# Miniprotein binders against b1l550, part 26

Target 1, 279 residues: b1l550
Amino acid sequence: MRLPEELLERARDIHSEAPSHRIKLDRVGSFGLKVPVEFKGFLLLAEADVWVSLPEGRRGVDLSRQVEAIYELSNPPKDPFSLCREAAISLLEKLNYADSSGVSIRFDAPLQDGESLKYYGVEISSIASDEIINKIRVEILGMTACPCTAELIRAYKSSEIAATHTQRSLGILEVSTKAEHPDPDKLASIIERAMSSPLRTYTKRPDEGGLVIRSLSNARLAEDVVREMIHLFLEEFGHLPEDTHILAAVRSMESVHMHDIYAERSFSLDEIRKEISSH

## First folded at step 3 (miniprotein)

Design R11
Fold by ESMFold2-Fast, scan of step 3:
Structure R11 (fold): chain B 279 residues (1-279), chain A 84 residues (1-84)
Amino acid sequence: as target 1 above (279 residues)
Amino acid sequence: GSVERYLKLAQEFVDLVREFTELALKTNDKSLLDLAQELINIAWELIDLALEANPDHPEARELWEEVARLQKELERAYERLTGE
């Protein structure tokens, strides 16, 4: 009869043996873990993914060690940024065959809205190797206006009451940096401020008395919102390292069309500063 | 208000205890049982907070009994893995 310990050791050995094919895997781990976090005085249930790289010579990863890494650091609940960074570092320490590790944490963040709370989406990650890269994505719903449509209606109707067409829009800011995660409340504030007021009437091409409606993507505030978000981001976060990468985007949910309007710009801080200074 | 929030969070921890106990038995990893014990301790603290507001709260009492049952299951799982 064989001892249980002998059988258990053989099961562990499987993960350290050579695979059928010598192919490196970029991300192997536990996805969709529920983790308690404390965010600005709120106890929230977040969803986490934890992973490591797997070298071409090793068959599998120690999944139990990955789960251990995040849950040891989540008791008691702590802020999700420290948890994300510390767990990514812990994964490399616990799984020494990996050359990189990562942790992603998703939650809905509370934001004060008058007498109540509203929520916006946050996804953060930390990727550890010889350096640490911190990523954050913030998404928040707002409203945009179409000043060009209002101007056309005013001209056509000869009315003193110009109706401005408004649409629901999703604003998005993503930041990837070697510095600490930016404050998501500040990112959410930037998005809302870009959407809270009409930026200006966009009338760069004359409609020469004919009712030829310009392409809506050139008349919508989506492009103006993205530009304003970038401007406000540079004012608030211009101190980040020059190799920081940003995505600014807006998706406008058009009621008069069967499709959405989308505008985005991705850039590094170095790239955008040079572009702005050349104009 | 806050009582319902504490009970919802305690329920999530209870679910995680089941998952980690099962994973520990499948992987023969005692450290996962230690994590499950920590989650049980947090669940009890949350239930205590709910019971401070209303000692006769039916949902809190039912969840307390569930956590007590899981504690016994965890103890059995630990004995199986350690052979003690």
Scores: ipSAE 0.000, ipTM 0.152, lowest interface PAE 22.3, mean pLDDT 75
Fold by OpenDDE base, second read of step 4:
Structure R11 (fold): chain B 279 residues (1-279), chain A 84 residues (1-84)
Amino acid sequence: as target 1 above (279 residues)
Amino acid sequence: GSVERYLKLAQEFVDLVREFTELALKTNDKSLLDLAQELINIAWELIDLALEANPDHPEARELWEEVARLQKELERAYERLTGE
């Protein structure tokens, strides 16, 4: 059905009308778009969210322009960091009534694990206004072993190597900074190093045994893991601006209990430096 | 105008679809076909945007026909790689 040009113009005019209630909206956009990205030589399909603010005097946003902005920058496929930043800026340029914009891109990032590939979850974001804030969230699964259980078993069995229960743990690092996005591989590495052992996609039985032994030799509480993550982060990324905000967290999926154990710390680089120096 | 921009972008994604379909067949990699399908979906969306703005645009219609043909080719490629 040919929508008459007049109807299209009227439809466009609806978005520019004054709303019934003059209220500003923080985020209006399209969520769950599919966009191709190039990440470390891999072509990946990512999910993207794009949004802008809407002033109180405008009824709606031009969604087609938002979609256009992200797809223009997505062909040819480029790195997701540049895509996020450039798209956020482009949105403000194309939608001049907006005072802020944002782009979020999510995908599973490949990580080399010996001769095989494993994956970790990544969300890369940029928020543009008077300034640009870059965000990155990395999630990766690892394994933890409980030291308290190990000690109990040691006491009971008088064995040199105490067996303990192991659990899968999800480690999370989220960084918000005015600097460039931190390297997600480095963040993933920090999480894995903070845990008792990494998970492997393909393990032969002997390899599984080795991982368990490693985890037992490096038993850590969820609290220990988070503290270690923070420590390692400071060593690697201490050069970031002082107002950089970090969330470090671990969710341990317990096999012994029906509930999960969760630990987190949110902080700025300035705050955590002051805490460490006071000790 | 906006229509020409949508069509240009759509054409670029169509070219990518062709490339990945061919590469998938060459390497016997089904994952590349999945990517090609997602890219063709993007092309469809852009064509729809163009047609919504100008339903009588001759180039948009031509591109629509091309994408339709490519969709069939992609389906055939799946059949070849899955052994059906």
Scores: ipSAE 0.033, ipTM 0.356, lowest interface PAE 4.2, mean pLDDT 83
ESMFold2-Fast, scan of step 6: ipSAE 0.000; ipTM 0.197

Design R12
Fold by ESMFold2-Fast, scan of step 3:
Structure R12 (fold): chain B 279 residues (1-279), chain A 84 residues (1-84)
Amino acid sequence: as target 1 above (279 residues)
Amino acid sequence: GSVERYLKLAQEFVDLVREFTELALKTNDKSLLDRAQLLINFAWRMIDEALEANPDHPEARELWEEVARLQKELERAYERLTGE
């Protein structure tokens, strides 16, 4: 049974009361909301987190206002970038006690792969205050091949040993910028081009031998892949504001080891250009 | 119109349910079945909105039957992956 509206109106507004301790909280909100989004002609079910800052003098946030903000903007479904930005702004407008708001949206993005689809991971966010900061993280699996195994094959002339020393590698590009979100398909393309070979989800003829041979001809360390990703990123997105921050990383799931190899570099555009100019 | 919009959304969700269910069975990934169930729930909501606006809409009723069939298929997929 629900309480009469009259009694609800006279009940204590617990959220507006003073807290037991006067401590500011950075992120308070509704996490794990399911929202439909339109991405490049596909309707997808995405997962969203919405939050606001909570001042030291206020006990709680209005969670129902947060859910209203994103769901009102998600019907009809729209592109996740516009949804992310508009919802963050709407949250700040609806919850006037907050100094900042944020929205994060996660989904698996379809990418055409022959006659079928493969998927890569996308997480976007927008954080609103006196300015808006847009973040995007793209993760896609590819293949790498060890250059050391290639050298062993040259020494021992054994193609079978070379074929077994390929592995799945997860490529990661994360961008934080005051400009609009970069196109995730372009970020995914950069990652795949930096790898020894892309992976396929569906094929009538999995030319696994051909992919392995290609990988061996284009053998790369995780360190090589990260450097190539940064090079390709600068070619495509060097026009972004100089304070744009990027993380480039690769996690190689080594088939001949019980452990993974990991390589990363974080940088601002200003920082990396100065570094490259010094070499 | 609004009914056409709801039916288009329901159809897209139905298509994604098939895709995620098939992928889940191929990859042995239960999380994709959980996503498919949420898509079925969205499809039901869109169909309900369409039927509320026009109770006799043939396409809406056809989609309703299709989503009911997909729900049974999804339940069988869960049984296969969980052993329940």
Scores: ipSAE 0.000, ipTM 0.126, lowest interface PAE 18.7, mean pLDDT 78

Design R13
Fold by ESMFold2-Fast, scan of step 3:
Structure R13 (fold): chain B 279 residues (1-279), chain A 84 residues (1-84)
Amino acid sequence: as target 1 above (279 residues)
Amino acid sequence: GSVERYLKLAQEFVDLVREFTELALKTNDKSLLDIAQYLINLAWELIDRALEANPDHPEARELWEEVARLQKELERAYERLTGE
């Protein structure tokens, strides 16, 4: 049971004392909590952060009530989206001095890959105040290649050069919305489809060398992948509220250079539609 | 491959079972033992899938024995907290 407010105020509690300096803090809480969650029939090990705002007149937060908020809702394990939203709301109820609360949950999500499973990164959050904002970030690794006539010619004559020019890329989609969290499997699918290209093997005979050349000439730059991700996102999630904010990004780990290539675009759903329709 | 991923995930669940069992005993909170039991059941499933490919897999067999020991520890923890 929640203790009455007046009993909490009278208790000997260092957290309710005046601080040395009357400064508001934006996020104070318990970070790195390990919680089990149920995601699409799988029980997963997730990592959670819980926080609240701390007013200028209060020395500290009650960390035990933060831990209570998330673990109380974690038994039995439930889907991480409901857990995130419900825990954020519960934090405001349990810590009445706070103006806002937040919960973030991170986990590796399973995705069917033929006869096996692969994993992609998911981070979700819910921030509660006078309204609730839901955020989801999906990250998945794939392959890209620079389309270059010189590399195309070299690859045709040397499979070793072609193999060296392909690189791993991290695709990122982040969505912030007043609606429910988007389905992360659909976000992961968008990223993979934007990065999809024919399998590149560089030990092929001359008749098959043309396939390697074609795959390199049709390969996507990081910039191409970001544009394709935005296009595919609008096809799948164009129904979300117009003030939904999206970040689409790709980080390409260059195999031939000492640095990475990074491309991104942040936009609201309303902004991007107006931009596309003006052309 | 998938077998390596199953065993890695099973090991993570095994580690978490130990953490939740210890926390349950320290906080006198039976609900944390229910979470630990759920994790044991999943660890078993993942280990079984690994053993389907290679029944003699050393890591999978070692984890199987570790989970069996944790199951007994969990049953003792339940008895301590519930008297059942």
Scores: ipSAE 0.000, ipTM 0.220, lowest interface PAE 15.2, mean pLDDT 76

Design R21
Fold by ESMFold2-Fast, scan of step 3:
Structure R21 (fold): chain B 279 residues (1-279), chain A 84 residues (1-84)
Amino acid sequence: as target 1 above (279 residues)
Amino acid sequence: GSVEEWLKIAQLFVDEVRYLTERALKTNDKSLLDLAQELINIAWELIDLALEANPDHPEARELWEEVARLQKELERAYERLTGE
C-alpha cells in the first residue's frame, strides 16, 4: 500500500503551479515554531517564525524546507542572534524563487533581580534580501510617578496615599540596523534607568516603602521617560550606522485613569543628530 | 512538503531531545527535561502524520521505534532528577 505516498509526491507539484490569481505575497511561512536557544548561559524555549516572499506566478511555498532550515541550525542550541541571521540566509539558499526571507525569534530573557530572576520580553528578527537588516525589540515593566513629587512626599506618612499615585509602565526600545543586533540587556538597562524605578520580583514581603520613595524622588511623565530613553540610547549606541532606525515608547497603565497613556518617538540616527544640533 | 522532508525534521527534533536529555543529566537540571518533553511531543506528531499517510513507511516506522525508546530514556531521566 504505497498509494498515499504516491499522492503526496504528486501533491508537491501543486506548489509550482500558477495560482488562481496572479498576486505576489510578502510573507509566507511557518509561524509559532518552538526552538531551543542558549541565551547568556540559559537554555530557553523560544518561539520562531520563518517566512519567504512568494512570487505572483507560484502557488505555494515548501514549508518543510523552511522548518528544516531553522532546526538544522539550532542543534545543539545556540545563541538566538546567530540562529536568526543564519536561518534567514539559509532560507534564501534553499528557496530560490524567493526575493526575501525573514526569521523572528521571541523569548523572555532572564535578568538578575536581587535574590531572584525577573524576565523581560525580547523579539529579534533578521530579514535577508540583497542586504541583511537586523531588528530587536525589548519590552520591560517599571514604575513611573507623577512629577507632583513634593505634594506626594509630604503626604507619604500614609503609604496608601502614595501608592495610588504610582503606576506600572511598559518601556519599549526597538532597533533596526544593518549592523549586528544590540545587546538586549543593555537596552533593558536603558529602559529601567529612564523610569522612576524598576519593578522587583518578591519572594517574600515587598519592600514597597523604599520603591515608592525612590519613584516619588524620581518622578517622570511618560514623555520624560521617552526623552531620557533616547538620550541614554545615543550615549550607549550612537556608534551604530547613521541609517539605524529606533522606536522609543512608553505605555503607562495610569492609576487615576481608566485608560493607558502612550508616548512614542521613531527616528533614524541621522535624523535625531540633526534635530538636536538645530535646537 | 513530502513525507521524507517531515521525517527529516522529526529526526532533527530527536537529535535535540537526545542532546537536552544528556545535558540535563550532566548538569542536574530538570528544566532541560521539560524542554526535551515538548520537543519529543512534536516529533511524535510529525511521525503520526507520516504513518497515517503510509502505515508501512520503513523510515517512519523506524523513527517511531527510536522515539519510543527515547521517551523511556526521558522518563528514566525524570525519575533520577525529580524522584518522580
Scores: ipSAE 0.000, ipTM 0.484, lowest interface PAE 10.5, mean pLDDT 80

Design R22
Fold by ESMFold2-Fast, scan of step 3:
Structure R22 (fold): chain B 279 residues (1-279), chain A 84 residues (1-84)
Amino acid sequence: as target 1 above (279 residues)
Amino acid sequence: GSVEEWLKIAQLFVDEVRYLTERALKTNDKSLLDRAQLLINFAWRMIDEALEANPDHPEARELWEEVARLQKELERAYERLTGE
């Protein structure tokens, strides 16, 4: 049951009071909100975080205004990119003491996979201040196959039969830009093409053999996959502003070890182009 | 067929695991055990593929039992070389 309006109106505005210590906070907000979104014709239930900066002279943020900002824009459900940007702007409008605001929206994106659907992870963010910075992170599982083990087996038996171990690997592309969010399906495609083979949600035994054989014939180190992801990214998204920042990473989940193999590279478009052209 | 190819490949890994494990114990080189663990896990994967196609495949089941014994030998080798 709600409290009477008279009590709410007479209550102290605790949030506007001076804090115990005059310290600025970078992010204060509501995390883990459930929000409906429309993504490429699918109605999905996403998870959202909303936040604002809090100045050193103010005790707290108005959390109800934060929730209002995103939920008002969620009815009817809209694409998560527009929702993210519009909610971040709305937060600054509603909470004028804040210097910056942010919204992150996470969901599993459906992707057509033969007769079924598979899913990959998407996290979209917009951070608003004097300008808007849009960030997208795509994570998708695929397969990698070790070239070193293949060579060891050939050397051991002088065999013409190529063999190596395969493992699930998580490919990651993260893009931060002042332009619109890149298409996550294209980012997912880049990751899958860089790996030894994609994974499927459903496959018949003949198709499973095909995936393993493809991985074996296309053996790649985690380092190889990261370099290929960067190359493919530049082919598809080289038109983005030069100050666009990218993280390309692979986490190989070695079932053969108690640990994972990890490779990454962070760069701006300006940096990587100068590096590649300079050799 | 595909199953016979997978079993042939798995046997190559099994042979190498046995060699590396014995070599590690003789040379006191625990890095060879890490390599053996990589190869034995690949052998498990190839045998799983064969058993998915035919759960009662005699050669696959025999190789599965051999790899299970090798895993125990590898674990004992780790204990001797690392104190774990």
Scores: ipSAE 0.000, ipTM 0.082, lowest interface PAE 24.9, mean pLDDT 78
Fold by OpenDDE base, second read of step 4:
Structure R22 (fold): chain B 279 residues (1-279), chain A 84 residues (1-84)
Amino acid sequence: as target 1 above (279 residues)
Amino acid sequence: GSVEEWLKIAQLFVDEVRYLTERALKTNDKSLLDRAQLLINFAWRMIDEALEANPDHPEARELWEEVARLQKELERAYERLTGE
């Protein structure tokens, strides 16, 4: 039953009250919402987080308004990039007491794999305040072959193409920029190209053999993969603003060890350019 | 998108609504019902568009009936949680 309007008018607005402790909060919102998005011609159900800052003089956030903001913009479904940006802006407009807002959208992005589809993980975010910062995180699995073991076997058997162990590796690229979100497909491609070989959803025996051979012929340490990712990123996205921040990382799920190998580099475009130019 | 794609997404919303409603009842969290209602509204719109394109689409009709049932369940859940 709808509460009578009169009762609503008399009801204390708890959210607008002064808190017992006057402390500002950075993020208050709803996490794990489901929103439809259109991505590369696919209609997808994505997970979304929405939040705003809360000033010290306000007890709580109007959570219902936050939820309404993103769902209003989700009908009809649109690309997740625009949805993130527009929703972040809308949140600030609807919740005028907030000085900052944020939206994050997560889904599995379809990627063409021959006649079939594979996927990579993507998280698209926008944070709004006096300016808008766009963030994108891409995660995709590939395969790496260990050069160290290959070298040992080569030394032992004197073979040009030495056998080595292979493992699945997770590549990660995270980009934060004041420019538009970078193309996630391009980011995924960079990660795959940086690894020994991509993974395939379906392979025939000859194709599987080819992938293994490719991997063996392109053996790389996790460190090598990260450096290659950075190199390829600079070639493709070097035109982004200098204050653009990047995280490049690889987690190798080792087949011969009980633990994973992890490597990462965090940098701004300005910093990495200076570093490379110094050599 | 195609009518079929819209119906697929509508089904995902329907599944989520069912989950949220059940969880709301278990946790006594009314906020989950509010989210469920928003998702139902989306499902309705997608179904309506599908039916407008093809009034005799069998899957659209089935989904329409399911959403209608869920809407009633959601209303009952509200009553249960609010004491009304």
Scores: ipSAE 0.000, ipTM 0.166, lowest interface PAE 12.5, mean pLDDT 84

Design R23
Fold by ESMFold2-Fast, scan of step 3:
Structure R23 (fold): chain B 279 residues (1-279), chain A 84 residues (1-84)
Amino acid sequence: as target 1 above (279 residues)
Amino acid sequence: GSVEEWLKIAQLFVDEVRYLTERALKTNDKSLLDIAQYLINLAWELIDRALEANPDHPEARELWEEVARLQKELERAYERLTGE
């Protein structure tokens, strides 16, 4: 889409001026753009941020060129990974005063759940300079169980004993790499496998009963979930470059407490391999 | 398993649903209602198995009616917490 010529000329004049203070800015751009993407056969409306670095001698960024670049690359809709990488590169080509550019795209990814779909959160970024760094963050809800199955069995034998509480937990995997973005469905699978059970879409009797019983049989602390996520990540993605950086985290929304429990570990692949192998 | 075993477990889940619904309303925590919904669905599954084995079981029928009432209470709790 094109802005009126009058407005474009006025904006260029102002943005080309020297600023009041000669300070470079790391990220300046258009945030919250709505862009269509095609993800694994689904047409989704995603939210995108686009930015470039701004040198100390320039007052502002050409926002209309950013919008045009994204629009041109998003029509027809394409996969968000290619869009992210191609747009970041295109921004440096179109805005030659910038040292770096970046694009982030956020959407709710569909995940097959029997005959229906559930959704998990995805944020993809590409940052371009002399090299390109790709980042992906996946967030998915699942269930953890506390206390252990023994407590539930004890409660079953007596109505006077408190029943077991299950908690919703948000699992988080974030990866920064020089390689291509990891498959978010695989990241989501790792998170779900690390938890006591997955969280399903609203269903009736058949599936829900099994999920609650399974979560009670597979009780896990937040700390256990994070360690399992790291273990499973290394099995699936241990082939990525050694300088790949990972954040694994879980936030357990405790039903018995007024606060959440949070566990996290950040690491590079080189760091974690040395840690696991050392004695 | 026996109908008595399934009804015992279903009653425990019914009790927990009441607790979670009340706590959700007191703490303004919608996530507890999602857990309550899971437990109501489990209770329905167990009661349905009991009724399939013994359709004339009066305690199973009564518990089914109680779970149906809890479902409506849970839906009202969702509406209250998802208001403006």
Scores: ipSAE 0.000, ipTM 0.079, lowest interface PAE 24.9, mean pLDDT 78

Design R31
Fold by ESMFold2-Fast, scan of step 3:
Structure R31 (fold): chain B 279 residues (1-279), chain A 84 residues (1-84)
Amino acid sequence: as target 1 above (279 residues)
Amino acid sequence: GSVELYLKEAQIFVDFVRELTEEALKTNDKSLLDLAQELINIAWELIDLALEANPDHPEARELWEEVARLQKELERAYERLTGE
């Protein structure tokens, strides 16, 4: 339901008034909006945040215009990347006092897993000013296994690696670029390939044993996973602009201890290429 | 399935912990007890996974009792090397 026009006009008058203190605000907007999106043939309910910058001389933003901007673009549902970019641009056009605008959209993306689907986390944003910066963050659960414990057991018993602990790990890839958003399925694939093994949502009895055995035979530290994710990212997305920024991270739910292990690296494509070529 | 694999893996860790604890006492080497503690913690987690899947699994319960006993033996070994 829309607000009456007369009340909306009065609210805009209030927002145009001088504030109590002449302080610029970086992000003011509507957060936690539920928005339908179409993603690779699936109709999903996403959560969106929309915001603009607020100059020091203006009391408030026109929240109704923010909701109108994203609502008009989301009906009928469209792909979340186009929606994100187009809504950010529309916000600047509708709210001309703003120097910048932003839109973030979060959803759980379906990923084919044999005969069923599993889900991974996606958050995208577009920030518009004199240029547009597109950001995507993908999070997916997998398994890691400790190579140090496996090596100790093998050395001690003169047997092949058969025993080490496995742990759930969250792999994270975040990309900020002036180019279009990278394909999240490709980012998810990079993360899963870097892990000891992926998690499954539908496991037949034979596949269950195979998953555990694969994890044990492909033991990797969180540090190993991050380095492999960076290597695989450069193979797939090394063509992006040099000023593209990437965060690669792993959070291991360390079952042996009452805390998590975390490893990360942030870099620009220019920076990492110089580092690799110098060594 | 996975339950049988978890229990086999846990038994391997349990056997290794027992051997490390004995060797630590013979060599007066506390670092072997530290390693034994890491491995027994892994055994606990494997058993918990088995019991979560099958709370009534008799082999998992038996192994749980064995690991609980072994944990007390490890604590006594630690006291002998550091406190005695």
Scores: ipSAE 0.000, ipTM 0.243, lowest interface PAE 13.2, mean pLDDT 79

Design R32
Fold by ESMFold2-Fast, scan of step 3:
Structure R32 (fold): chain B 279 residues (1-279), chain A 84 residues (1-84)
Amino acid sequence: as target 1 above (279 residues)
Amino acid sequence: GSVELYLKEAQIFVDFVRELTEEALKTNDKSLLDRAQLLINFAWRMIDEALEANPDHPEARELWEEVARLQKELERAYERLTGE
């Protein structure tokens, strides 16, 4: 059934009423919306969350206005970064009782992999209040190989070739900045270059063995990968505002007792430059 | 997700497919039909999820018929613009 327009016009505005308890809520909104976006020439189905702050004197948020805000801006499909920023601003303009708004958009980004495509995870956010903070998180799978186990194997008298455990590892870069969102393809590239080797979508049998051997010859601890990610990030994005905050992390899928299965570092650009320059 | 959520999202994709199909015919731009086909596939998926949850849901079945008609319109638009 559908409600007649007349009944909708005459219905009590529940959302504008006083709540049972005068408590401010930080995030109230529509989560899990499906929105089409255009990313680097690809039309993708993204998942979006939209929210606003709710003052202590108001019972609820007009969810229809939130959905209208993002869908009006998503037709025709547009760049998800512009959509994210513009929707966050639009939410504050449409919902004047809110002190802040936010939009998050998640999608699997295509990345060229020979003649096929592979995908990595992207989540972007824009949070609007007295200022706009843009956040991006990129997650991509790669391979790491344990250097400690490799050294133990090299110690064997009959071993001329290094061998060690390999594992799937998830590399993570998260950036929060007052500047525009960094290019996720560049963030994904940084993560892959810091790994022992990237994962491939399609390889022939001989190429699969080659990737494993390549990762074994480029053995890195999770700690090594995080440090390399930070080094490469500074080379590519060191021009961002000094108060830009970064999280670099690696999560190994296979646990080994001699090695951390998770390594991370959070820092601001100002902080990390002072730390590095002191050495 | 609830059936209502799937149906609401499917309707949004249906509306976009209509707009893209109309624009494609006005501008003679086949690439917009390719986008419309991608979006209608998402509408189909949302309706399928709704019908999996409740096969007898009248709004879900009505929307299924609407999307089926829209798919035929999209196919006719492809034929008109490309001959295929």
Scores: ipSAE 0.000, ipTM 0.174, lowest interface PAE 17.0, mean pLDDT 78

